# Miniprotein binders against Ferredoxin--NADP reductase: the designs that were tried, part 40

Target 1, 346 residues: Ferredoxin--NADP reductase, of Oenococcus oeni (q04hb6)
Amino acid sequence: MDNEIFDIAIIGAGPAGLFAQFYAGLRELKTALIEATPRIGGQITALYPEKTILDVAGFLGISGRDLVNELKLQTDLVDSKTFLNSEVTNLKKIASHFEIEINHHASFLAKSVIIASGNGSFSPRKIDVPGSSEAEQSGMLTYLLPGLSEVADKDFAVVGGGNTAVDYAVELIDHDCHVSLIHRRDNFRAMESSVTKLKNSRRTNFLTPMKITGLSPKKEKLEIELQSVPDGAVKRVSVDRLIGGFGFTASSRTINQWEEFPEQFNQGFLTNEAQMTSIAGIFAIGDASIYPGKSDLIATAFGEAPTAINQAVNYFDPDRGGPQHSTSLNKKEVFKHDRIKSRYNS
Key: E = the ipSAE of ESMFold2; O = the ipSAE of OpenDDE; V2 = 0.75 times the mean of E and O plus 0.25 times the DockQ between their complexes.

## First folded at step 21 (miniprotein)

Design jj1 (from j7 with E26Q; at its last look DockQ between E and O 0.51; V2 from the best seeds 0.66)
Fold by ESMFold2, look of step 21:
Structure jj1 (fold): chain B 346 residues (1-346), chain A 93 residues (1-93)
Amino acid sequence: as target 1 above (346 residues)
Amino acid sequence: MEVVIRVEIRKNGKKKEYYYFVDSPQELRLILELLLELLEWENPEEVEIRVRADDPELAREILERLREILRELGFRNVRIEVRGNEITLRAER
């Protein structure tokens, strides 16, 4: 990786970044898609995977999870490199290239950069009680949903009273988990229909009004010490995993520490009609970009992605030409994909 | 401690590569769970996984978990190769 020079580094694997990766692949560009979280989908899969999005062109409503899955399927048609759990911690110009630093350790070079994520890194609001550090170190306390392949009938606890906690609990119930939902109040600040779904499920155990006062990881279970808010009574429960659902903060501000830091307005990077920022060779798309008349929609970002890719090529390799249309793949390869076969062979 | 896990799969004549950076032990369980999720989603017939880890005991733990993941997904003929600090698993089904 340290010896590899990419044509384009794409920062953020939300919908805009995923589509940019696919389009760049159709142009046979060498790209690195870099995502700070351990899952593709950016904020959508980290924060609200079940939210229905009504205004993505071509879909009569689609969940964030399903949209990300459809975008991932497009990459079956191109070569791709995706770096996960990989935060860009610095960006600097070295000769005619940009050096991208990952997690304060690794680095590689790119001829151009597309910023496809808004607001740098998000950090979870952490639980701070006796034993929480040990619980997190053991992997029994996390702040993101686990892999969901084999979680049926496992015991989870989720702590929090807002949309993050309620959305986590709903996802776990939908995968046949048992969920203890812990909150200091009986009332939740979340979508009423989601709370009602949890109240009507036999798999939900409400531990409210209660607060966590201690955590003790054991061999296979996490012991949670709780205290009743009204009367101070102590209760202990044992679960397989605890997920903190207090939401996230934009407290990292690692983008603000980049040596190459483009001009911003209202937390977005100012761009021209080429999606180029104030720094030549650095582009921004989606919620990372701002310009007169901008609409902050996924549909808008999908138009911005091809523009940014084609203008990046014009920046570092004007003799290559372009733009090219998406139908360059031969039909034999296209017909091998199961989803495409059903459209053309029936 | 720094672990890099590279997953390489081939689909429709194209190569899809995924890299996971693991900078702390507490992330490892989640990352391996998500790797299982990724492989299930991608549903490849052939896969290559490369692990670079400095700690030999950690490398062994990761290798054994990856063998379990591949077995759970129905892969057979798991082949293991060691080159310097890098362990490569190749499997097909």
Scores: ipSAE 0.736, ipTM 0.932, lowest interface PAE 0.7, mean pLDDT 84
Fold by OpenDDE base, look of step 21:
Structure jj1 (fold): chain B 346 residues (1-346), chain A 93 residues (1-93)
Amino acid sequence: as target 1 above (346 residues)
Amino acid sequence: MEVVIRVEIRKNGKKKEYYYFVDSPQELRLILELLLELLEWENPEEVEIRVRADDPELAREILERLREILRELGFRNVRIEVRGNEITLRAER
């Protein structure tokens, strides 16, 4: 690759990285978006493409897939360079620049770096009970939602007490499934509106406070052995599929190999009000960023992206001045986009 | 195995570039499928694909597959340039 120096290298093509790429394009910055996987959209594309997102500003509700598509469409308004199947294997400071190594074979130079990698590589928190391995091998135990086109009137179980489990349960009942929600407590650590929706649904059966003690795959159904937490009473339920909703654990294994390693807390990078990490010129946004009082929301990541871009510019080019108001975008070009014409002419 | 695929598309006067780094035959098959999906979604007026491969035979196989993809997507006037281990395809809709 030619000795091209980027103004900004963005690591991770999730929602935060995609929006950062777009915003950097609006600022006419030479930007590289670097993604470890062969797909854009990050966790949304990988884990939650069919999930309805309600807490992103400007949308009544949008699927994960559609949100990624809208972010991709937004990038049509700018020039872009995206490097896919490109794992950042090293980050090194070289004089006033950063060298970003990908796949141990290629390198990029950038004046600044924005880490938008989320919490790293995600592995589901697995259910470890007798029969769990057999149930996983049979496909009767999964940690992701199946394709929802053929799930009507099927009996699902979801285990967990956080947003992941509650979101899975909501999505399943919205597709006319029956859901047994299993949790070791009566109280859920999830968005209250989602929990209320489940409580008001006749399709949701709460199996609380209960724990799974065993799984028995049968010909067409999975038998789940449950134990009541308070009294130890045993219950058995039979479902078509069990979904583990304990969320995901991130492995930071690759990031730990970087020569320039920003200070981390709980698998995120500590950031200040400028979204800057402990290393000057390296920023973090979205789930890759941690600071006091942060809300772990996509909506928050969308606010952090412009902040990081603007502060990156201030870092490498302090004389360039502040963000010009987006009013300089030729409105005529935006409205020429075929998909915009269809939305505003109805 | 080292294969680099660069896709340059022009859409509404903007330039989008996508790079894929490929280190295995299994990845290559997946990347070519994802490239089809990408081009279907982007639906560009013009496309330029550059392939650099360490193996000339592999480069030819990739070229033939890319030619099929471009044809399937309805691209016309496919021009091919071969310079050493680098192949360039250009097509228009």
Scores: ipSAE 0.682, ipTM 0.906, lowest interface PAE 0.4, mean pLDDT 87
ESMFold2 (binder alone), look of step 21: mean pLDDT 81; pTM 0.819

Design jj2 (from j7 with E26M; at its last look DockQ between E and O 0.51; V2 from the best seeds 0.63)
Fold by ESMFold2, look of step 21:
Structure jj2 (fold): chain B 346 residues (1-346), chain A 93 residues (1-93)
Amino acid sequence: as target 1 above (346 residues)
Amino acid sequence: MEVVIRVEIRKNGKKKEYYYFVDSPMELRLILELLLELLEWENPEEVEIRVRADDPELAREILERLREILRELGFRNVRIEVRGNEITLRAER
């Protein structure tokens, strides 16, 4: 990246950050949406993609995955720029701008910053057995689902006993994979309907009660050494890929290292009515912000995002003029979108 | 080892850009899988992919995989341009 200057850097691509990106695009602002993981959606996509959310206004129930997909569709109406697999490793003030450092080696400038990922990030809980480092280095051990477009008939193993592991296994069988589900107990601590779906599928092989005791990557396959929990009997299986499904641990280590680190209360950044933090030009929304009367809901974050965007504009360009309602857009161009066209031209 | 992949998508007269910062060969494998997923979801009319990679053999492997991805998605005229350390693929449907 060169010496690019953005109007607003938005940190975190969960629902709040995605909506902020879209709204900023409606205002024709130049933004950078920055997400540490290789997928948008934040914790919703990583942890609870299939969970039905009842309290998002305008939806008669919507899964976390579907909500993120609807937010992605909104960007069809605006220009957008999204940086993925991009951790903000430092934030510092340079003159009247902020320098945002990505992955310790890249940087760019922004006139203002919106923190949409709170003080924490999330990291997978890792498998630590003989050979696990080599398996991860080879790519045969991962902790996120792969792209699902070309996985049919591949052999996966998933290890874990909670919702993360069960949800991974369900996604894989829904894409015609074979799945060995490994857990140290015969019972799973997961949504009963999902476990039943796995039990009813001919593509699921339950390897329970067993634990992984070693991993050996080979040319094309990963060899998994298993040990029966009751009696210690050893078994070996061979798969294309192993996915760790032990869930994720929150981490705030990188954010705490920022040179510009706003004041916090109860692990949220204190904000005023403009969503501005203790540092002028830095705003926070969603789970990142805390203020008197805050309700920690996606619906609340969707209201906070336009406020933060408009107040960021007032901060760096007070002469730009006020916000406009979306009904002031050129409706002819907007109505060319297939989903919008079908609603208003049916 | 450092790779930067820029994906530019044209859709409904708007430009959507995605950047991936990649620091390991195995991270790249996942990123290319997710890029295929992204292009399927976005279903763009036109796509431009720019790759900056330090290692020439790695750059060639990335190029070959991207060509396969674009062909499997039904893109018509995949054009390739090399400018210094950047490889650009352009395609349309």
Scores: ipSAE 0.707, ipTM 0.921, lowest interface PAE 0.8, mean pLDDT 84
Fold by OpenDDE base, look of step 21:
Structure jj2 (fold): chain B 346 residues (1-346), chain A 93 residues (1-93)
Amino acid sequence: as target 1 above (346 residues)
Amino acid sequence: MEVVIRVEIRKNGKKKEYYYFVDSPMELRLILELLLELLEWENPEEVEIRVRADDPELAREILERLREILRELGFRNVRIEVRGNEITLRAER
């Protein structure tokens, strides 16, 4: 690989990384986007492609897939370099630059780094009860939504009390499924509008406050043994599929091997108001960033990306000045894009 | 096994580059499928694909598969250059 020094290396091609790549392109920065997987879109593509997202500004509602597609379309307006199937195995400071090692074999040089890797490698929080392994092996227990094209009138159970479980339940009822929502409390730690939607749906059965105590895969149905939390009463329900909605745990195993390891709290890198980590010239955005009062939203990540890019420029080139207003993009070129013409001429 | 695939596309006067690092035959099959999906989605006017492989036979197999992909996507005037362990395909729509 040519000894090209990038202005910025962005680690992770999720929503935050994609938008950072685009914004860096608008600033005419030499940017490398480095993604561990062979796919663009990060967690959205991997875990939630069909999920309707309501809390991204400028959209009435957009699927995860469509949001990634829109972010990819923005990158059509700039030059870009994307490295896929490229796991960052080491990060090293070399004089005034960073060396980013990928797959133990290749290295890139950059003046600054933006970590947009989310919370790392995601493993679902598994249910551990008698029969859980057998149910998982049979495909009757999953931790992701199935393909939603053929799920109408099927009986699902979703277990959990956070946004993941509530989002799964909402998506299933929107596809005409019946959902039994299992949680150990009557109160959900999820977006209130989503919980209200479930409460108003005749397709949602609340099994609260209950815990799963066992699973029994049958020929066509999964039998779920439930125990009431307050009184210990046992209930059994049969469903087509159980979905574990406890969310995901990230493993930071690869990041922990970096020579330059920014200070972490939980699974995120501690950042200041400039999105800078404990190491000068290394920034973090999206789920990779943690700071007091942060909202864990894609919308927040989209605000953090320009901040990190602008502060990265200030770090490696303090004389380049502030962000030029995006008004310098020739509006005529943007409107020549075939997909834009179709949307604004209707 | 070390295979590097570089895809350069031009679209509306902008240059996009995609790099794939491949360390196994299983990954190679997946990456070639994903490359088809990428090129179908991007729908570029021009494409340049460079393949560097440690095995010349593997490089030829990849070349044939890429030729099929480009043909399936409706690219024309496929030009192939072979320089040692590096193969370059260029095509236009």
Scores: ipSAE 0.635, ipTM 0.889, lowest interface PAE 0.5, mean pLDDT 87
ESMFold2 (binder alone), look of step 21: mean pLDDT 82; pTM 0.829

Design jj3 (from j7 with E26Y; at its last look DockQ between E and O 0.77; V2 from the best seeds 0.70)
Fold by OpenDDE base, look of step 21:
Structure jj3 (fold): chain B 346 residues (1-346), chain A 93 residues (1-93)
Amino acid sequence: as target 1 above (346 residues)
Amino acid sequence: MEVVIRVEIRKNGKKKEYYYFVDSPYELRLILELLLELLEWENPEEVEIRVRADDPELAREILERLREILRELGFRNVRIEVRGNEITLRAER
C-alpha cells in the first residue's frame, strides 16, 4: 500500500465508526475506516437490520437498516476511504505513529487510532455436522445473509431459534425468497411480532422441532438431513443456501494479539473523559469504550465519536485549534443532494 | 489467492473509496455481489474500479464480471486498462 499516513485510523464500521468517519471528514482529516467484514453497519447490519430503534435522538423510530442508510447518506457529504474485509491483526507503535496491520499482510500508518469495533470481533456459532466444512467452502452454508438483489424465488434454509435466525428469515421473505426455518423447538426465543410475521407468510416453512444431522453439497442444491427431536424421524430437504442463525460469539482473540493492547474491562477498553484508552493516541468509542456511568446506547456512541475525533486532533496536532461549529460548514452542498430534496419537497 | 479490489466513486463532487481484500474464491463471489449492491445504492456519476490479482486468469474473470455489473447498472463508456497484474475499469452514467 502507498506510504500514506492517515491522521486517524477508525477500526469498525458500525454506527459509531460511520459517524466518526463523517465527523472526521467534516474536519477535513485524512481518515481510514477499517472493517473486518465485507459490509458496513456493524452489529446493526449483521444482527438487527429490522429492529426498530426508539432511543436515537431526532427519530420517532428508525429501523436498524434505515439508521445505517442515514449514516451512509451523511458520509456522501465528505470524502471517505473505507477498507472492507480488513481484519486488524496487529496494532504497533512506530515512533510517533501507529502501524495497523490487516489480514496479516497489509499495513497502514496513522497518527492516531479510534477503536469502534463494538464488543470485539464476532464469530458466528458454526454448524458442526458431517459435510458442514464442505458446504461452507462451497458457499452453500453461510452465517451472514448474502446479497439480496438476486434472491427472489430462491429456496433458503435458516437454522436457529433466536432473533438472528428469525431476523434472517424475515429479511429473506421480504425479498420474495422461500424460507425453511429449522429449529430444535417449536418455540422461538425471538421477537413475537417477527415470529408472527413468519407464521403468517406462505413463503415460510417451519421445520420444527428438528435438528440438522448432515449436509451434502450437490451441483446446484444443498441437501440437508434433518432429524425430528421427539421421534428421531429423518427428513431431507434441498435448498439453494443454508444460513446459520445461531448468532455470534464475541471473540477478543484478534485484538488480544495486538502489540499495543489498551487496558480492557470485560470486552471494552477503559477510556477517560477524552475517550482516550490507556495508550496515548488510541481512543475507543461506542461499545468498544467502557467508563464509569456509561450508557450502552447508540445515542451515547454518537456523542463519543466527535469527542474522540477532536481529542485525536489535539493529540497529533495541538495547534490546529478547536472544532468549529458545523453551522459554519457546507450549508449549500447539503441541499443539493438529491435524496435530501425529495424529503423536504414532499 | 490475493485479490485487492479498489472502488472509487464520485458523487456530488465528493470522492468515496472502498477497498476489498479477498483471500478465497468464496469471498470473491460474495464481494462481487456486495459490490453490485454498493454501486446500486451509491448510484455514482463516475466509477473507477481497480483490481490487482496474483493470478492473471483470475484477474480476467473478475474483469468480465465487473464489466457485466457495470452494464447491468446502466454505466456507459466503460474503459479498460491493463497494466501487468492490475486492471482498471472506468465508467460514467
Scores: ipSAE 0.647, ipTM 0.895, lowest interface PAE 0.5, mean pLDDT 87
Fold by ESMFold2, look of step 21:
Structure jj3 (fold): chain B 346 residues (1-346), chain A 93 residues (1-93)
Amino acid sequence: as target 1 above (346 residues)
Amino acid sequence: MEVVIRVEIRKNGKKKEYYYFVDSPYELRLILELLLELLEWENPEEVEIRVRADDPELAREILERLREILRELGFRNVRIEVRGNEITLRAER
């Protein structure tokens, strides 16, 4: 890690960062895509994976999950390196390179940087009841969805009354889990269609109006102590996992602590027409960038990504040849992909 | 504890590498679950997993879980190499 030099470090693995990684791969650049959370997809996959997005060009409506999946498929055409659960904790300029510090102890070098994360870092709102620390340490209490490959028929509890909790519950039901949905009120502040789906499922158990008063991890199950809000009656349930769905708050933004910190306006980094920030060699795209006339759309970010990549090349290697668009690339390798090959088979 | 997991996936002549930095016991279980999800989605022809862990007992625990993951996905020809505090699993299908 410490002696690896990348052409471009791309910070944030939302749609903008994923597309930038792919486009850089078409340009045969060595990149590092760096994401603070353990999943790619950014806010879309963390918060709204089932939301239909209408304004991504070329799609007549696409869910956040499907959009991320399509972007992941593009990387099958190129070599790629992605660093997950990896927060950039410092950015320092060393001669003509940038040193990128990950999680306060790991580092590597890049010739340029693209900031593709907006809104900074976020942290989940956490449960604070007797036993919650022990439950979290055991891995039975989390605040993000688990891996969904081996969850069928397992018993989950989800706690919360907003879109985060309801979306978690729907995802678990869609993967054949049993879900106890815990909330202190009978009504949910979430998309009505999602709540209706849960009410119509035999796999959903509504534990409302109730609040969690204690957690006790056992060897194979988590015991949840509940209290009925109207009358104080105590109930106990046993589940495989509990997921806190209270949403997220802004955490301390480690970007503000970077030695190389570009100038901001209205929560975005000011960029010029090349997507370059106030610091030469550092670029911003998507929600991370702001400039006159900016529209904060995924479609806009997809246009910004190639601009930033090509301008980063101009910054660190202005004599570099080669095509900047796909019609000038060697497409024979890309046609070996099964999905592309099936489209053009004779 | 400090654990670094590198996953190298080979598919259609291309190499996709994923790195996970694990600094907390809270997240190790989650990350191993997400690794299964990743491998299932990627459906690779070849996979190489390298684990660096400071604690040898933790490294063996992670190794056993990774062997289970690879078996569940139908990988064969699993080879294991140990180099100090780094364990490498290689498999194809």
Scores: ipSAE 0.700, ipTM 0.920, lowest interface PAE 0.9, mean pLDDT 84
ESMFold2 (binder alone), look of step 21: mean pLDDT 82; pTM 0.831

Design jj4 (from j7 with Y20F L34M; at its last look DockQ between E and O 0.49; V2 from the best seeds 0.64)
Fold by ESMFold2, look of step 21:
Structure jj4 (fold): chain B 346 residues (1-346), chain A 93 residues (1-93)
Amino acid sequence: as target 1 above (346 residues)
Amino acid sequence: MEVVIRVEIRKNGKKKEYYFFVDSPEELRLILEMLLELLEWENPEEVEIRVRADDPELAREILERLREILRELGFRNVRIEVRGNEITLRAER
């Protein structure tokens, strides 16, 4: 892949980036979709996959997970390349191309760049107690929900007091897990209906007010040392997995180190009507883009993505011709897709 | 360490390629779990997985875990090809 020259590098695999990847595929462009985390969907997948979103055009309510699934299904219709667990650590202009550095060591070239993530990356707030590094290396401590196939009857612990921890716990009991919910206070900063659901479930064990003071991975289970906050009493529990639910924090540190760093305002990159930033050939969409009259909505980003793609083509290949409506393209192979085929054969 | 895992899926006559970068042993288990999640989401009938690693012990460990993932998902005809520091698994179900 170090010999790959892409037409467009798209940074961020949230809804805006996913739609940009699909639209670029309709234009038969060679793109790289680059995502710092190991999972597509960005903030939606990481933080609120089960929440219903009402204002995505064409959907009468859709969960975050389902929205990402629909966007992923669109890419069945095009060729695509997606780079996961891939942080862009530097962006440098070299002649008429951009060099994109991944994870401080890998690199490839693109003729243009679309920034589809905010000025920072999201990373989990991590537990730092004796044994936490060993627990994480063993895989018994994580910060994301696991795949939910075949987790029934496993014993999980979730630590945290906000929406992230409570949403994780609800998801796990909905998949027939047993969950110990650990928090240093009796009160949770989360949706009251979700907390009530946990209190009414026989699968939930509340370990509050308590804090984790140590972790010891054993051969089959993770031992968690807890300390009661009011009196300091020590308790130990044994679980299959511990999930840290302290949420994610934004970090702009890596982006600020880019050699090609466009002008910003209020943590967004200033863009013109072409979605182009202060640096020719670098565009921004979604929450990464700011301009007069901007609304930070998924619906807005879905309109910005085709504009940025088409203007990127105008930038590096102005003789290529303009966009065509997808209804004018030959779609014989498209109508063979199971989802589309079912619509016409019912 | 430097490990790149390429997952190639063919759907509807199109090629979907996913690349996972693994820069530390600490994240390997999480990345393999996310790869399993990806395969569940894509639900492909055929898959090609290519692993490039300069450490042969690490490459063997990743290979064995990938074989387990493919078996758990019901893949048949798992074929393995080794060319230098690259391992290619091809599987169907």
Scores: ipSAE 0.757, ipTM 0.928, lowest interface PAE 0.8, mean pLDDT 84
Fold by OpenDDE base, look of step 21:
Structure jj4 (fold): chain B 346 residues (1-346), chain A 93 residues (1-93)
Amino acid sequence: as target 1 above (346 residues)
Amino acid sequence: MEVVIRVEIRKNGKKKEYYFFVDSPEELRLILEMLLELLEWENPEEVEIRVRADDPELAREILERLREILRELGFRNVRIEVRGNEITLRAER
């Protein structure tokens, strides 16, 4: 590979990384987007493609898939370089630059780095009860939503009390499923509007405060043994599928091997108001960033991306000046894009 | 096994480049499927694909598969250049 020095290397092609790539392109920066998987879109594409997202500014509601598609379309307005199936195996400081090692074989040089890797490799928090392994092997226990095209009138159970479980339950009832929502408390730690939607739905059965104590895969149904938390009373319910909605744990196994390892808290990199990590010239955005008062939202990541890009420029080229207002983009070229013409001429 | 696939597309006067690193035959099949999906989604007017493989026979196999993909997607005038272990395909719609 030609000894090209990038202005910015962005690690992770999730929503944050895609928007950072676009914004860096608007600044005419030489940018590499580096993604460990062969697919663009990060967690949204992998875990939530059908999920309706309501809390992204400018959208009444958008599916995860459609949001990724819109972010990809936005990158059509700029030159881009994207490295796929490219796991960052090492990050090293070399003089005034960073060397990014990929798959132990390739290396890139960059003046700055933006970590947009989310929380790393995601593994679901598994339910561990008698029969859980057998239920998982039979496909009756999953940790992701199934394809939603043929789920009408099926009986699902969702277990969990956070946004993941509530989001799964909302998506299932929106596809005319029956949902038994299992949680060890009556109170959910989720968005209030989503919880209210579930409470108002005749398709949602709340099994609270209850815990799963066993699973028994049968020929066509999964039998779930439940125990009441306050009194220990046993209940059994039968469903077509149980979905574990405990969220995901990230393994940072690969990042922990970097020679330049920014300070972490939990699964994120500690960042300041400039989105800079403990290492000068390394930034973090989205779920890869942690700071006091952060909201873990895609909307927040979209604000962090321009901040990190602008501060990266200030780091490697302090004389380049402030962000040029996006008003310099020739509006005539943007509106020549065929998909833009179709949306604004209707 | 070390295979690098570079895809360069032009769309509305902009240049998009995609790189795929492949280290196993199993990954190669997956990457070729992902490349098909990518090209179908991007729907470019012009495409240039460069393949570098450590094995010349593997490079030829990849070339034939890429030729099929480009044909399936409706690309025409597929030009092929072979320089050692590097193969370049160029096609237009």
Scores: ipSAE 0.622, ipTM 0.880, lowest interface PAE 0.5, mean pLDDT 87
ESMFold2 (binder alone), look of step 21: mean pLDDT 81; pTM 0.814

